# Ledger of designs, part 12: VHH binders against Mucin-19 (Muc19)

Target 1, 175 residues: Mucin-19 (Muc19), of Mus musculus (Mouse) (q6pze0r851to1025)
Amino acid sequence: STCHVYGEGHFRTFDGESYSFDGLCQYTFLEDYCGQENGTFRILIESVPCCENGLTCSRKVIVTFQDQNIILQDGKVTAVQTAESTDCRERSANLYSIHTVGLYLIVKLLNGIILIWDKYTKVSVILDPSWQNKVCGLCGNNNGDLKDDFTTRHSSVAAGALEFANSWKTSQECS
Below, E stands for the ipSAE of ESMFold2; O stands for the ipSAE of OpenDDE; V2 stands for 0.75 times the mean of E and O plus 0.25 times the DockQ between their complexes.

## First folded at step 3 (VHH)

Design d06 (from c03 with S31T; framework vhh_7sr4_2; at its last look DockQ between E and O 0.86; V2 from the best seeds 0.00; counts 0 for: pae E 5.1 > 2)
Fold by OpenDDE, look of step 3:
Structure d06 (fold): chain B 175 residues (1-175), chain A 120 residues (1-120)
Amino acid sequence: as target 1 above (175 residues)
Amino acid sequence: EVKLVESGGGLVQPGGSLRLSCAASGFTFSTYDMGWYRQTPGKQRDLVAYITSGGSTKYGDSVKGRFTISRDNTKNTVYLQMNSLKPEDTAVYYCARGEYLWDSSGFDYWGQGTQVTVSS
């Protein structure tokens, strides 16, 4: 299953729902926390305007996986380790891999998630079938049902894209 | 049915300009990467430019700084603005659809092509 966003906030969820939303805040694109504390990964996205007209020119992506933070920004990838462990360098080598193919930067996580970024506005996530009904965020819940793709952070189904997307803001102070 | 139709080719003098258009139909245009190729008789087809659905662009070395690829999703059209044309730019230009155009295998549909001739 594949989820993607491109352009000025055009989304397609894992279950195939399409919607448009162009917010200027940070949003949960995909995670497995879904209101619980025992999650294992989180992918955040931010639109980066580059023009005076406010058009989205790029997207910043932040991947949190175990003790690793991977930041996709300005056409580059930066990895930051959150914990100092003597074994962390060896662990990090096995937790994810980064590949550049053409215009695309590909991040493969050990948990079977693949993130693809065109270093511009297009962000795609590919999930292994094992992630069925185990995720939430702007990409939906990947349960095979289009009708509940707009499940909010509060486990309710939003009536529209705006309500849905706004629920996945990482900060309520951002409007 | 997926269809790609090129237009805008023709005869132009060296130093001149042309704008190619590729009208797409039969699929959700905005979600696909698009590209332009060119080919001369007896030679391999070469990538001229491609553009992702996200708007990122790449150009062949020989056309960098002279050609510009763009897209209008409202018109389901990809364009190739060709400036400062040279005789070596003479070829049949093809429009192509693809996903993640990092190699030739990413292209799945092609137009019939349009002839561009640069000659004095």
Scores: ipSAE 0.756, ipTM 0.877, lowest interface PAE 0.6, mean pLDDT 92
Fold by ESMFold2-Fast, scan of step 4:
Structure d06 (fold): chain B 175 residues (1-175), chain A 120 residues (1-120)
Amino acid sequence: as target 1 above (175 residues)
Amino acid sequence: EVKLVESGGGLVQPGGSLRLSCAASGFTFSTYDMGWYRQTPGKQRDLVAYITSGGSTKYGDSVKGRFTISRDNTKNTVYLQMNSLKPEDTAVYYCARGEYLWDSSGFDYWGQGTQVTVSS
C-alpha cells in the first residue's frame, strides 16, 4: 500500500484517508515502534519553508533503519552510521539501495519499505504486505480500517487531524 | 465517475499562444499527478508535460522552455500555457491523470482531447 504527503501538508494514509496538516515541527511519518521499545525503523519528516508566509518549498526526510540515518535534503541523500562500529562498508551494502528515476529519488530498505521523494515537497512510502497492521504515525496504521487512521502516539483515536498530527511531533518543545 | 474535460484548443498562427485547461471531477484531484500528452494522426502519443501532486514538473524535449504546466487544486484544474507555437505543435492534446507511480509513464485516465492547429 502507499502513503504520501505533498505541498503544504496534504496527506493520504495507507488506508485511504485524506487530511491536511501544515506543521513546521519534525513529525513521525511512519514507524514500527508504536509506543514500544522493540521497533526497527522510523521515517521522520520536516517541512522546509522558503518565504515570509511559511510556504513549504521542500521536505526533509530522515530514515533511521538498523545502524543508519539516511537523510534526504536539498535534492541529495546522505547516509550516516548511528552505531559505534568503525567499519560500515559491508553492512551498508545490504541494508538499502538508492536510485534516481525520472523526477524521483528512491530509497529501498531491506525490510521491504520503499521511500520515494520528488526532491521537492512530495514524499511517498510503499509497504509490502508483511507490514500490514504493524506501523503507526502520520501515514496511519495500515490495518485496512479507515475509522482508526487518526490513532495518536498515545494509542487513542483523535477527533480530528490537528490533534492526531500534533501527537506525532518528535519534540514536545516544538510549537 | 472519473471525468477529465479539456478546453482552450483552436487555430492559431505560428508564434502565437494558447492556454489549455483540464477540469477534473470524480476523484481527489490534489492527490494525483496530472499531465498533458499530444497525438498526431498515425503517430504515438507523446508526453508534453506533467506535474506531480507535490508540484514538480517535467517537460518533453520539444516543448521545454516554450510550454508551462501548472495546477490549481482549489479549482480541480490543470493548465498548459503554450507559447511560441510552431506548425509541428499541431496535434490533439489530451489531459491525463496519473495513478501514484514512481515515474511518469503510468497514466490511467484520459480526457477526450482538444485540437490545436498551428498554421498560417
Scores: ipSAE 0.000, ipTM 0.268, lowest interface PAE 12.0, mean pLDDT 78
Fold by ESMFold2, look of step 3:
Structure d06 (fold): chain B 175 residues (1-175), chain A 120 residues (1-120)
Amino acid sequence: as target 1 above (175 residues)
Amino acid sequence: EVKLVESGGGLVQPGGSLRLSCAASGFTFSTYDMGWYRQTPGKQRDLVAYITSGGSTKYGDSVKGRFTISRDNTKNTVYLQMNSLKPEDTAVYYCARGEYLWDSSGFDYWGQGTQVTVSS
């Protein structure tokens, strides 16, 4: 199943719901915490405006997975482990791999999640079937039911995209 | 029923310009990557340009700096502005769609083509 965002915040959830939301804050794109503290990953997104006109020029993606903090920004990917060793390349290769194909930068995580970024505004995530009904965020819950795709961070079903998407903001101090 | 219809081809003088259009229907245009390829008789199709649904672009080596690809998601149309045309640009130009652009293998549907001829 695939979720994506592009342009000025045009989303399509895993279950096929399409909506637009042009928020300027950091939001949870996808996570498995879903109101609990025992999750294993988070994928956060931010829209990056052009200096010249305020339109979205790119996106920043932050992935937390085990002891990795993987950042997709400025056409690049960088990763920071919480521990050092004599061969940090080997430790990172055990948890994820990074590929570039054409315009796409692809991050494959060991847990069956694939992130795809066109180095501009398009960010996609592909889940293997083991993640059915185990995720939440701007991508929806991946349960095959469009009626509850607008489930907020507080476990209520929003009537519209604005209420739904703003509930996934990671900092309440952001406008 | 996916349909891609190219238009805007024709005969042009060397150094001239043309603008090709590709009208798309039968699918959610805004979520697909789009491209232009060209083919001379007896040769393989060559990449001219492609544009992702997110707006990122790539050009073939022989057209960089002369051609510009763009898209209008409200009209379900992709465009190719061709400037500084050369006789070597003479070919049939094909519009193509794909879900992801891994390379030319990522395009899953093609239009019928429009002829571009550059000669005096």
Scores: ipSAE 0.171, ipTM 0.603, lowest interface PAE 5.1, mean pLDDT 83
ESMFold2 (binder alone), look of step 3: mean pLDDT 80; pTM 0.802

## First folded at step 4 (VHH)

Design e00 (from d03 with S31T; framework vhh_7b18_3)
Fold by ESMFold2-Fast, scan of step 4:
Structure e00 (fold): chain B 175 residues (1-175), chain A 120 residues (1-120)
Amino acid sequence: as target 1 above (175 residues)
Amino acid sequence: QVQLVETGGGLVQPGGSLRLSCAASGFTFSTYDMGWARQVPGKGLEWVSYITSGGSTKYQDSVKGRFTISRDNAKSTVYLQMNSLKPEDTAVYYCARGEYLWDSSGFDYWGQGTQVTVSS
């Protein structure tokens, strides 16, 4: 299954629902926490506006996988450990791989998630079939039923895209 | 099975216009993104235009302002209106179904192509 966002907030979920949402805050694009404490990853997105024309010029992507943050910003990738340094440096290097293919930057996580970024506005996620019905966020829940693709952070089904997307803001302080 | 059939290609003079049509079958057309790519003989495949299931469009820089992509979900057809054609637009044009990327690398099914020749 695949999910993507591009341009001025054009989204397509794993189950095939399309919607538009052009928010200026940080949002949960995809995660497996979904209200539980034993989650393993989060993918967060932020729109980066063009000062010259007001359009979205790029998207910043933050991948939190176990104890690492992988930041995709300004056409490059930066990896930062979120936990205090340990002696497991060699092990952590095997949790993901990064590839450049043409104009795309590809992050493959060991858990079967592939993130594709064009270094600008387009972000795509491909999930291994083992992730069916185990994820949530702006990409939907990947359960094969588009009727509940607008599942909010509070486990309710939103009537529209605006309510749905705003429920996935990572901070209530952002307008 | 998924099928994409292009029509509308041909020989046209510089500055002329052509409208390409792509008839889709074998899937729920309205839920898929669609696009056009072209191949010049002896060169690689070049993405031309993209339209999402929701109607948003994207164009390659060399065709922006001259080409317009559109779709008719009731007819399961995607179109490419080509205006102000130049000799460098001469290529085989392919219709493609998109699943997760806006350019040709994300297309999973392709038509057989239709030849467009721009020459006096």
Scores: ipSAE 0.000, ipTM 0.143, lowest interface PAE 14.4, mean pLDDT 75

Design e09 (from e00 with T31H; framework vhh_7b18_3; at its last look DockQ between E and O 0.30; V2 from the best seeds 0.00; counts 0 for: pae E 12.9 > 2)
Fold by ESMFold2, look of step 5:
Structure e09 (fold): chain B 175 residues (1-175), chain A 120 residues (1-120)
Amino acid sequence: as target 1 above (175 residues)
Amino acid sequence: QVQLVETGGGLVQPGGSLRLSCAASGFTFSHYDMGWARQVPGKGLEWVSYITSGGSTKYQDSVKGRFTISRDNAKSTVYLQMNSLKPEDTAVYYCARGEYLWDSSGFDYWGQGTQVTVSS
């Protein structure tokens, strides 16, 4: 299953719901916490506006997975474990790998999550089947049911995309 | 409504050239990747070339060096210059707007197609 965002905040959820949301805060794109404290990862996303016209020029993606922070920003990937992350040594297990396929940068996590970035505005996440019904965020809940794709952070079903997306803001202090 | 309209197909002899054009409307053209795919008789749809919104290009190995993709954002148009055409290039060529353009599975909108026939 695939979720993506591109352009001026054009989202398509894992279950195929499409909506537009152009908020400029940081939002939960995808996570497995979903109101619990026993989650294993978060993927956060921010729109980066152009200085002069207010349109989205790029996106910043922050992946937290175990003791790893992987940041996609400014056309590059930066990780907290930089020295170990850039080594080609086969002796230690990597928790993620970074690949280039065509013009796309791909980050594969050991938990079966694949993140694809075009180094511009398009960010995509692909889940293997084991993640069905285990995720939440701007990408929806991956349960195969379009009727509840707008499930908010508080487990209510929003009437529209604006209420849904704003519920996934990571800080209410951001406007 | 998103619309993609291809022109420039036709019959041409081996070694000849054609230039395909795709006029786009109904979306902000400059924000999207664009590409060309082709339907070869007896085979599935295969990608040919794509160009990102930033101008980066990629070509299928069989057309590399012979085909050139380009875009004109002011005219909302993508082009495919096809040189040194071979009978194997015979297909219906589609303009596409897409997402994962390293294969055809990333295309979300398609044109009507234009026939290119390379034969004596």
Scores: ipSAE 0.000, ipTM 0.187, lowest interface PAE 12.9, mean pLDDT 77
Fold by OpenDDE, look of step 5:
Structure e09 (fold): chain B 175 residues (1-175), chain A 120 residues (1-120)
Amino acid sequence: as target 1 above (175 residues)
Amino acid sequence: QVQLVETGGGLVQPGGSLRLSCAASGFTFSHYDMGWARQVPGKGLEWVSYITSGGSTKYQDSVKGRFTISRDNAKSTVYLQMNSLKPEDTAVYYCARGEYLWDSSGFDYWGQGTQVTVSS
């Protein structure tokens, strides 16, 4: 299953729902926390406007996976260790891989998640089937049901895209 | 059904300019990467330029600084502005579609092509 966003906030969820939303905050694109204290990964996205015309010029993506933070920004990928570990280098080498193929930067996580970024506005996430009904965020819940793709952070189903997307702000102070 | 129709080709003198257009139909244009390739008679197909659905662009080294690819999603059209044309640019130019353009093999549909001839 594939979820992606491109342009001025055009989304297609894993289950195939399409909607548009172009907020200026940071949003949970995909995670497995889903209201729980414990989770294993989180993908955040931010729109980066162009200075020239105010349109979305790029997207910043932050991937948190175990003790790794992977940041896609300004056409580059950077990784930061988030926790002190004696074997962090060895662990990091096996947790993810980064590839450049054509116009795309590809981040492959050990947990079966693939992130694809065109260095601009297009961000895609591919999930193994094992992630069925185990995720949440702007990409939906990947349960095969379009009707509940707008499941909010609060485990309710939003009536529209705006309500849905706003629920996935990482900070409610952002408007 | 998927359709790609190229226009804008023709005969120009060296140093001249052409603007190719590719009108797309039969699919959600904005979801796909688009590109241009060209073929000289007796030679293989070579990619010229890519543009992703996200707006990222790539150019073959031989056309960098001279060609510009762009797209208008509202019109379902991809363009190739060709400036400072050279005789070596003479070829049939093809418009192509791909969901993800890893390389030229990422294209899944092609137009019929438009002839570009650069000659004095």
Scores: ipSAE 0.794, ipTM 0.903, lowest interface PAE 0.6, mean pLDDT 93
Fold by ESMFold2-Fast, scan of step 4:
Structure e09 (fold): chain B 175 residues (1-175), chain A 120 residues (1-120)
Amino acid sequence: as target 1 above (175 residues)
Amino acid sequence: QVQLVETGGGLVQPGGSLRLSCAASGFTFSHYDMGWARQVPGKGLEWVSYITSGGSTKYQDSVKGRFTISRDNAKSTVYLQMNSLKPEDTAVYYCARGEYLWDSSGFDYWGQGTQVTVSS
């Protein structure tokens, strides 16, 4: 299953729901925490404006997986380990791989999640079938039912895209 | 019914400019990557330029710096602005779409084509 965001906040969830939301805050695109402490990853997105008129120029993506913090920004990847250890280079190579194919930058995580970025505004996530019904965020819950794709961070079903997307903001201070 | 309709082709002298347009219908245009490819009669198909749904662009080396691809999602249209045209640019230009244009093999629908002739 695949989830996309592109342009001025055009989303298509894993279960096939389409909606538009052009927020300027940081949002949880996909995670497996879903209100619990037993999660293993988060994928966060931010829209980067091109100029004073507020048009989205690109998207910044932040992936937190294991002890890695992988940042996709300005057409490049920066990876930082949060845990101290020897052979950090070897350790990082075992947790994920990065490929450039044509216009796209691909991050493959060891847990079966594939992140695809066009280095601009398009971000896509492909999930291994083992992730069915185990995720939440702006991409929906990947459970095969369109009716509950607007499941908020508080486990309610939002009436509209604005309420849904705002529930996935990572900071209450951002409007 | 997926349709891609190219317009803007014609006869132009070397050094001139043309703007090709491709009007798309029958699908959610903004979701798809779009591209242009060209074919000289009796020769193979050559990709010209790609633009992702997110706005990333790529050009064939022979047209880089002379051609510019762009899209207008509100109008479901992709454009190819061709400047400093050369006789070697004479071809039928096709508009095409794909979900991920890793390369030219990613195209899944094509337009009818529009003829561009560069000659004196």
Scores: ipSAE 0.324, ipTM 0.692, lowest interface PAE 3.1, mean pLDDT 83
ESMFold2 (binder alone), look of step 5: mean pLDDT 85; pTM 0.863

Design e10 (from e00 with T31A; framework vhh_7b18_3; at its last look DockQ between E and O 0.86; V2 from the best seeds 0.00; counts 0 for: pae E 5.4 > 2)
Fold by OpenDDE, look of step 5:
Structure e10 (fold): chain B 175 residues (1-175), chain A 120 residues (1-120)
Amino acid sequence: as target 1 above (175 residues)
Amino acid sequence: QVQLVETGGGLVQPGGSLRLSCAASGFTFSAYDMGWARQVPGKGLEWVSYITSGGSTKYQDSVKGRFTISRDNAKSTVYLQMNSLKPEDTAVYYCARGEYLWDSSGFDYWGQGTQVTVSS
């Protein structure tokens, strides 16, 4: 299943729900924490406005997976390791791969998640079937039910896109 | 039904300019990558330019600096501004879409094409 965002905040969830939201904060695009203390990955997105106007020209993406932080910004990808352990360093070599195919940067995580970025506003995530009903965020919960795609950070179903998206702000102070 | 209709082709002298338009219908235009390809008589189809739904663009080396691809989502139209045209640019130009244009094989729908002739 695939989730994507493009343009001025047009989203399509894994389950096929379409909605628009154009926030300027940082949001949880996809994660497996879902209100739990323990999780394995998190994908955050931020809209980057154009220099001359209020339009969105790009999106910054931050992927946290294991001890790796992968940042997609300014048409490039950078990776930072957060752990200093030797064991983590050895594992990091196999935790993800980065590819450039045509116009796209592709980040493949060992956990079966593929991130696709056109270096601008288009961001897509592809999940293995094993992630069925195991994720949350702006991409929805990937459970096959469109009716509950707007499940908020608080495990409630929002009435609309704005409420839904706002619940996935990484900081409540951002408005 | 998906439709792509090219316009703007014609005869132009070397060094001249043309603007091709491709009017799209039958799908959510803004969600798809769009592109242009061309075919010279007796030769195979070659890609000319891509534009993603996110706004990223790519050009064939032979047209870089001369051609500009753009899109108007409100009009469901993709454009190809062709400047400094050369005789070797003579071809039938096709508009095409793709969900993800990794390469020329990523196109899934094509227009009927518009003839561009560059000749003195």
Scores: ipSAE 0.742, ipTM 0.884, lowest interface PAE 0.7, mean pLDDT 93
Fold by ESMFold2-Fast, scan of step 4:
Structure e10 (fold): chain B 175 residues (1-175), chain A 120 residues (1-120)
Amino acid sequence: as target 1 above (175 residues)
Amino acid sequence: QVQLVETGGGLVQPGGSLRLSCAASGFTFSAYDMGWARQVPGKGLEWVSYITSGGSTKYQDSVKGRFTISRDNAKSTVYLQMNSLKPEDTAVYYCARGEYLWDSSGFDYWGQGTQVTVSS
């Protein structure tokens, strides 16, 4: 299944719902926590405005996976360890790979998630079949049913895209 | 039905400029990558420039610094601004779309083409 966002906040969810939302805050694009503590990853997005018109010029993407933050920003990728890995006592397997293909930067995570970025505003996520009905966020819940694609952070179904998207802010202090 | 209609071709002198336009209909234009390719007389089809739905651009080495691709999603139109034209730029220029333009094999729909002739 594929989910993407592009331009001025044009989204298409895994289940095929389309909506528009161009917020200024950081939002959960995709995660598997879904209100629980036992999740394994998060993908966060931020719109980076440009110039006098305030239009979105690019999107910053932050992937949190297995004690690492992978940051896609300014046309490049940076991987940093979380505070928990400062001891650096164990060798780890290669947890992800990065490739450039045509106009796109591709990050493949070991857990079967593929992130595709055009280095500007287009961000896509491809999930392997094992992730069906296990995810949430702005990409929807990947359960094959469009009726509940507007599932909020609080496990309710929003009537509209604005309520839905605002529920996925990572900080409610951001206006 | 998907349609791509090119305009703006013509005869121009070396060093001159032309702006090609491609009007798209029958699909959600803003969701697709767009590109331009050209067929030079006596040679095969070659890609010229790509622009993603997100705004990223890429150019063939022979046109870098001279050509600029852009899009206007409100008008469902992609443009190719061609400056400092050379005789070797003479070709039929095609507009095309793709979901992901990894390379030229990613195009799924093409326009009819517009002739550009650079001659003194």
Scores: ipSAE 0.308, ipTM 0.680, lowest interface PAE 3.2, mean pLDDT 82
Fold by ESMFold2, look of step 5:
Structure e10 (fold): chain B 175 residues (1-175), chain A 120 residues (1-120)
Amino acid sequence: as target 1 above (175 residues)
Amino acid sequence: QVQLVETGGGLVQPGGSLRLSCAASGFTFSAYDMGWARQVPGKGLEWVSYITSGGSTKYQDSVKGRFTISRDNAKSTVYLQMNSLKPEDTAVYYCARGEYLWDSSGFDYWGQGTQVTVSS
């Protein structure tokens, strides 16, 4: 299962729904919390606008996974542990790996999630089959049913992409 | 059905310029990475340049600084601007697409090719 975003906010969900939305806030790309407190990861995205034109120049990606925060920004990736650790090198080797192939930066998480970034506006996520029916966010719910792919943060099915996508904003302080 | 049609080839003198176009149809053009490869006599097929759906570009070392790849999603067209042409650039140039063009791997559809000849 693959989800993409590219350009000026052109999305394709895991189940194949295509829509456009280029909000300037931070949004949940996908997560397994889905209204509960027992989740294990979140992937957030932000569009970084070009100067006075307002077009998207890049995307910032934030991955939380166990006690790791992995930040993809400005063509680079950084990882910061959120809890005290006795061996950062050993912990990072056990939880994720980072590879570069051509223009693509690839982050493989131990939980079967692969994040692919062209260091510009294209972000893709590939899910191992074990994640079927277990995720939510701008990438949809990965249940094979296009009828409910616009499921909002509040578990209702939106009539259109704008209502759906804005429900996944992480902070109401952003407009 | 996916179709890629190259145009703009021809005969040009060394130091000249040429612009290749590749018109795409039968798929959502904006969602795909696009690239150019060439068949140079005696060398086989080699990649030249590619551009991701997100806008990132890469060039083979021998053309870097002379060639520029670009895309126009509204016209479903990818271009290759070729400046300061050399006789070793003589080849059949192919347009290609892929969902991910890593290091020029992952091409899934190819055009018919257009001949570029650089000679005096």
Scores: ipSAE 0.111, ipTM 0.582, lowest interface PAE 5.4, mean pLDDT 83
ESMFold2 (binder alone), look of step 5: mean pLDDT 85; pTM 0.855

Design e19 (from e00 with G55S; framework vhh_7b18_3)
Fold by ESMFold2-Fast, scan of step 4:
Structure e19 (fold): chain B 175 residues (1-175), chain A 120 residues (1-120)
Amino acid sequence: as target 1 above (175 residues)
Amino acid sequence: QVQLVETGGGLVQPGGSLRLSCAASGFTFSTYDMGWARQVPGKGLEWVSYITSGSSTKYQDSVKGRFTISRDNAKSTVYLQMNSLKPEDTAVYYCARGEYLWDSSGFDYWGQGTQVTVSS
């Protein structure tokens, strides 16, 4: 199953629902926390605007996995230690792999999640079936049912895309 | 169901400009990567340019700086603006679709083609 965002906030969820949302804040694209504290990863997205017209020039992607932040920005990948660990020297070697294929940058996480970025506005994430019913965020809940793809951060079903997407802001101070 | 219809071909003089259009139907255009390839007389089919659904672009070295690919998702149309045309640009130009255009092997549907002739 695959989830996409591209252009001016055009989304297609894992369960096949399409919607548009053009927010300027940071949002949870995908995570497995889903209201619990024992999740294992987060993928966050943020639109980077152009000077003129406020059009989205690119998307910044932040992947938090284990003790790493993997940042996709300005056509590049930067890995940053998140940092209570004292064994940084050995930590990151086998947690993920990065490939460049044509216009795309691919990040494969050890947990089986594949992130694809066109170094511009398009971000895609591919999950294997083992992640069914275990994820949440702007990509939906990957449960095979389109009716509850608008499940908010508060575990309610939103009436529309705006309410749904705004529930996935990472900071309530951003508007 | 998938249809790609190219228009805009014709005869131009060296140094001239031409704009090709490709109208797509039968699929959700905005989700797919699009590209242009050409059949040059005396050569095989070669790719010209790609544009992802996120609007990232790539060009064949021989056209880089002269050609610009763009898309209008509201019109389900991809364009190829060709400037500083050379006689060696003479070819039938094909519009093509792919889900992830890693390279030219990713094209899964093709249009009928439109003839571009560059001569004095």
Scores: ipSAE 0.258, ipTM 0.662, lowest interface PAE 3.7, mean pLDDT 82

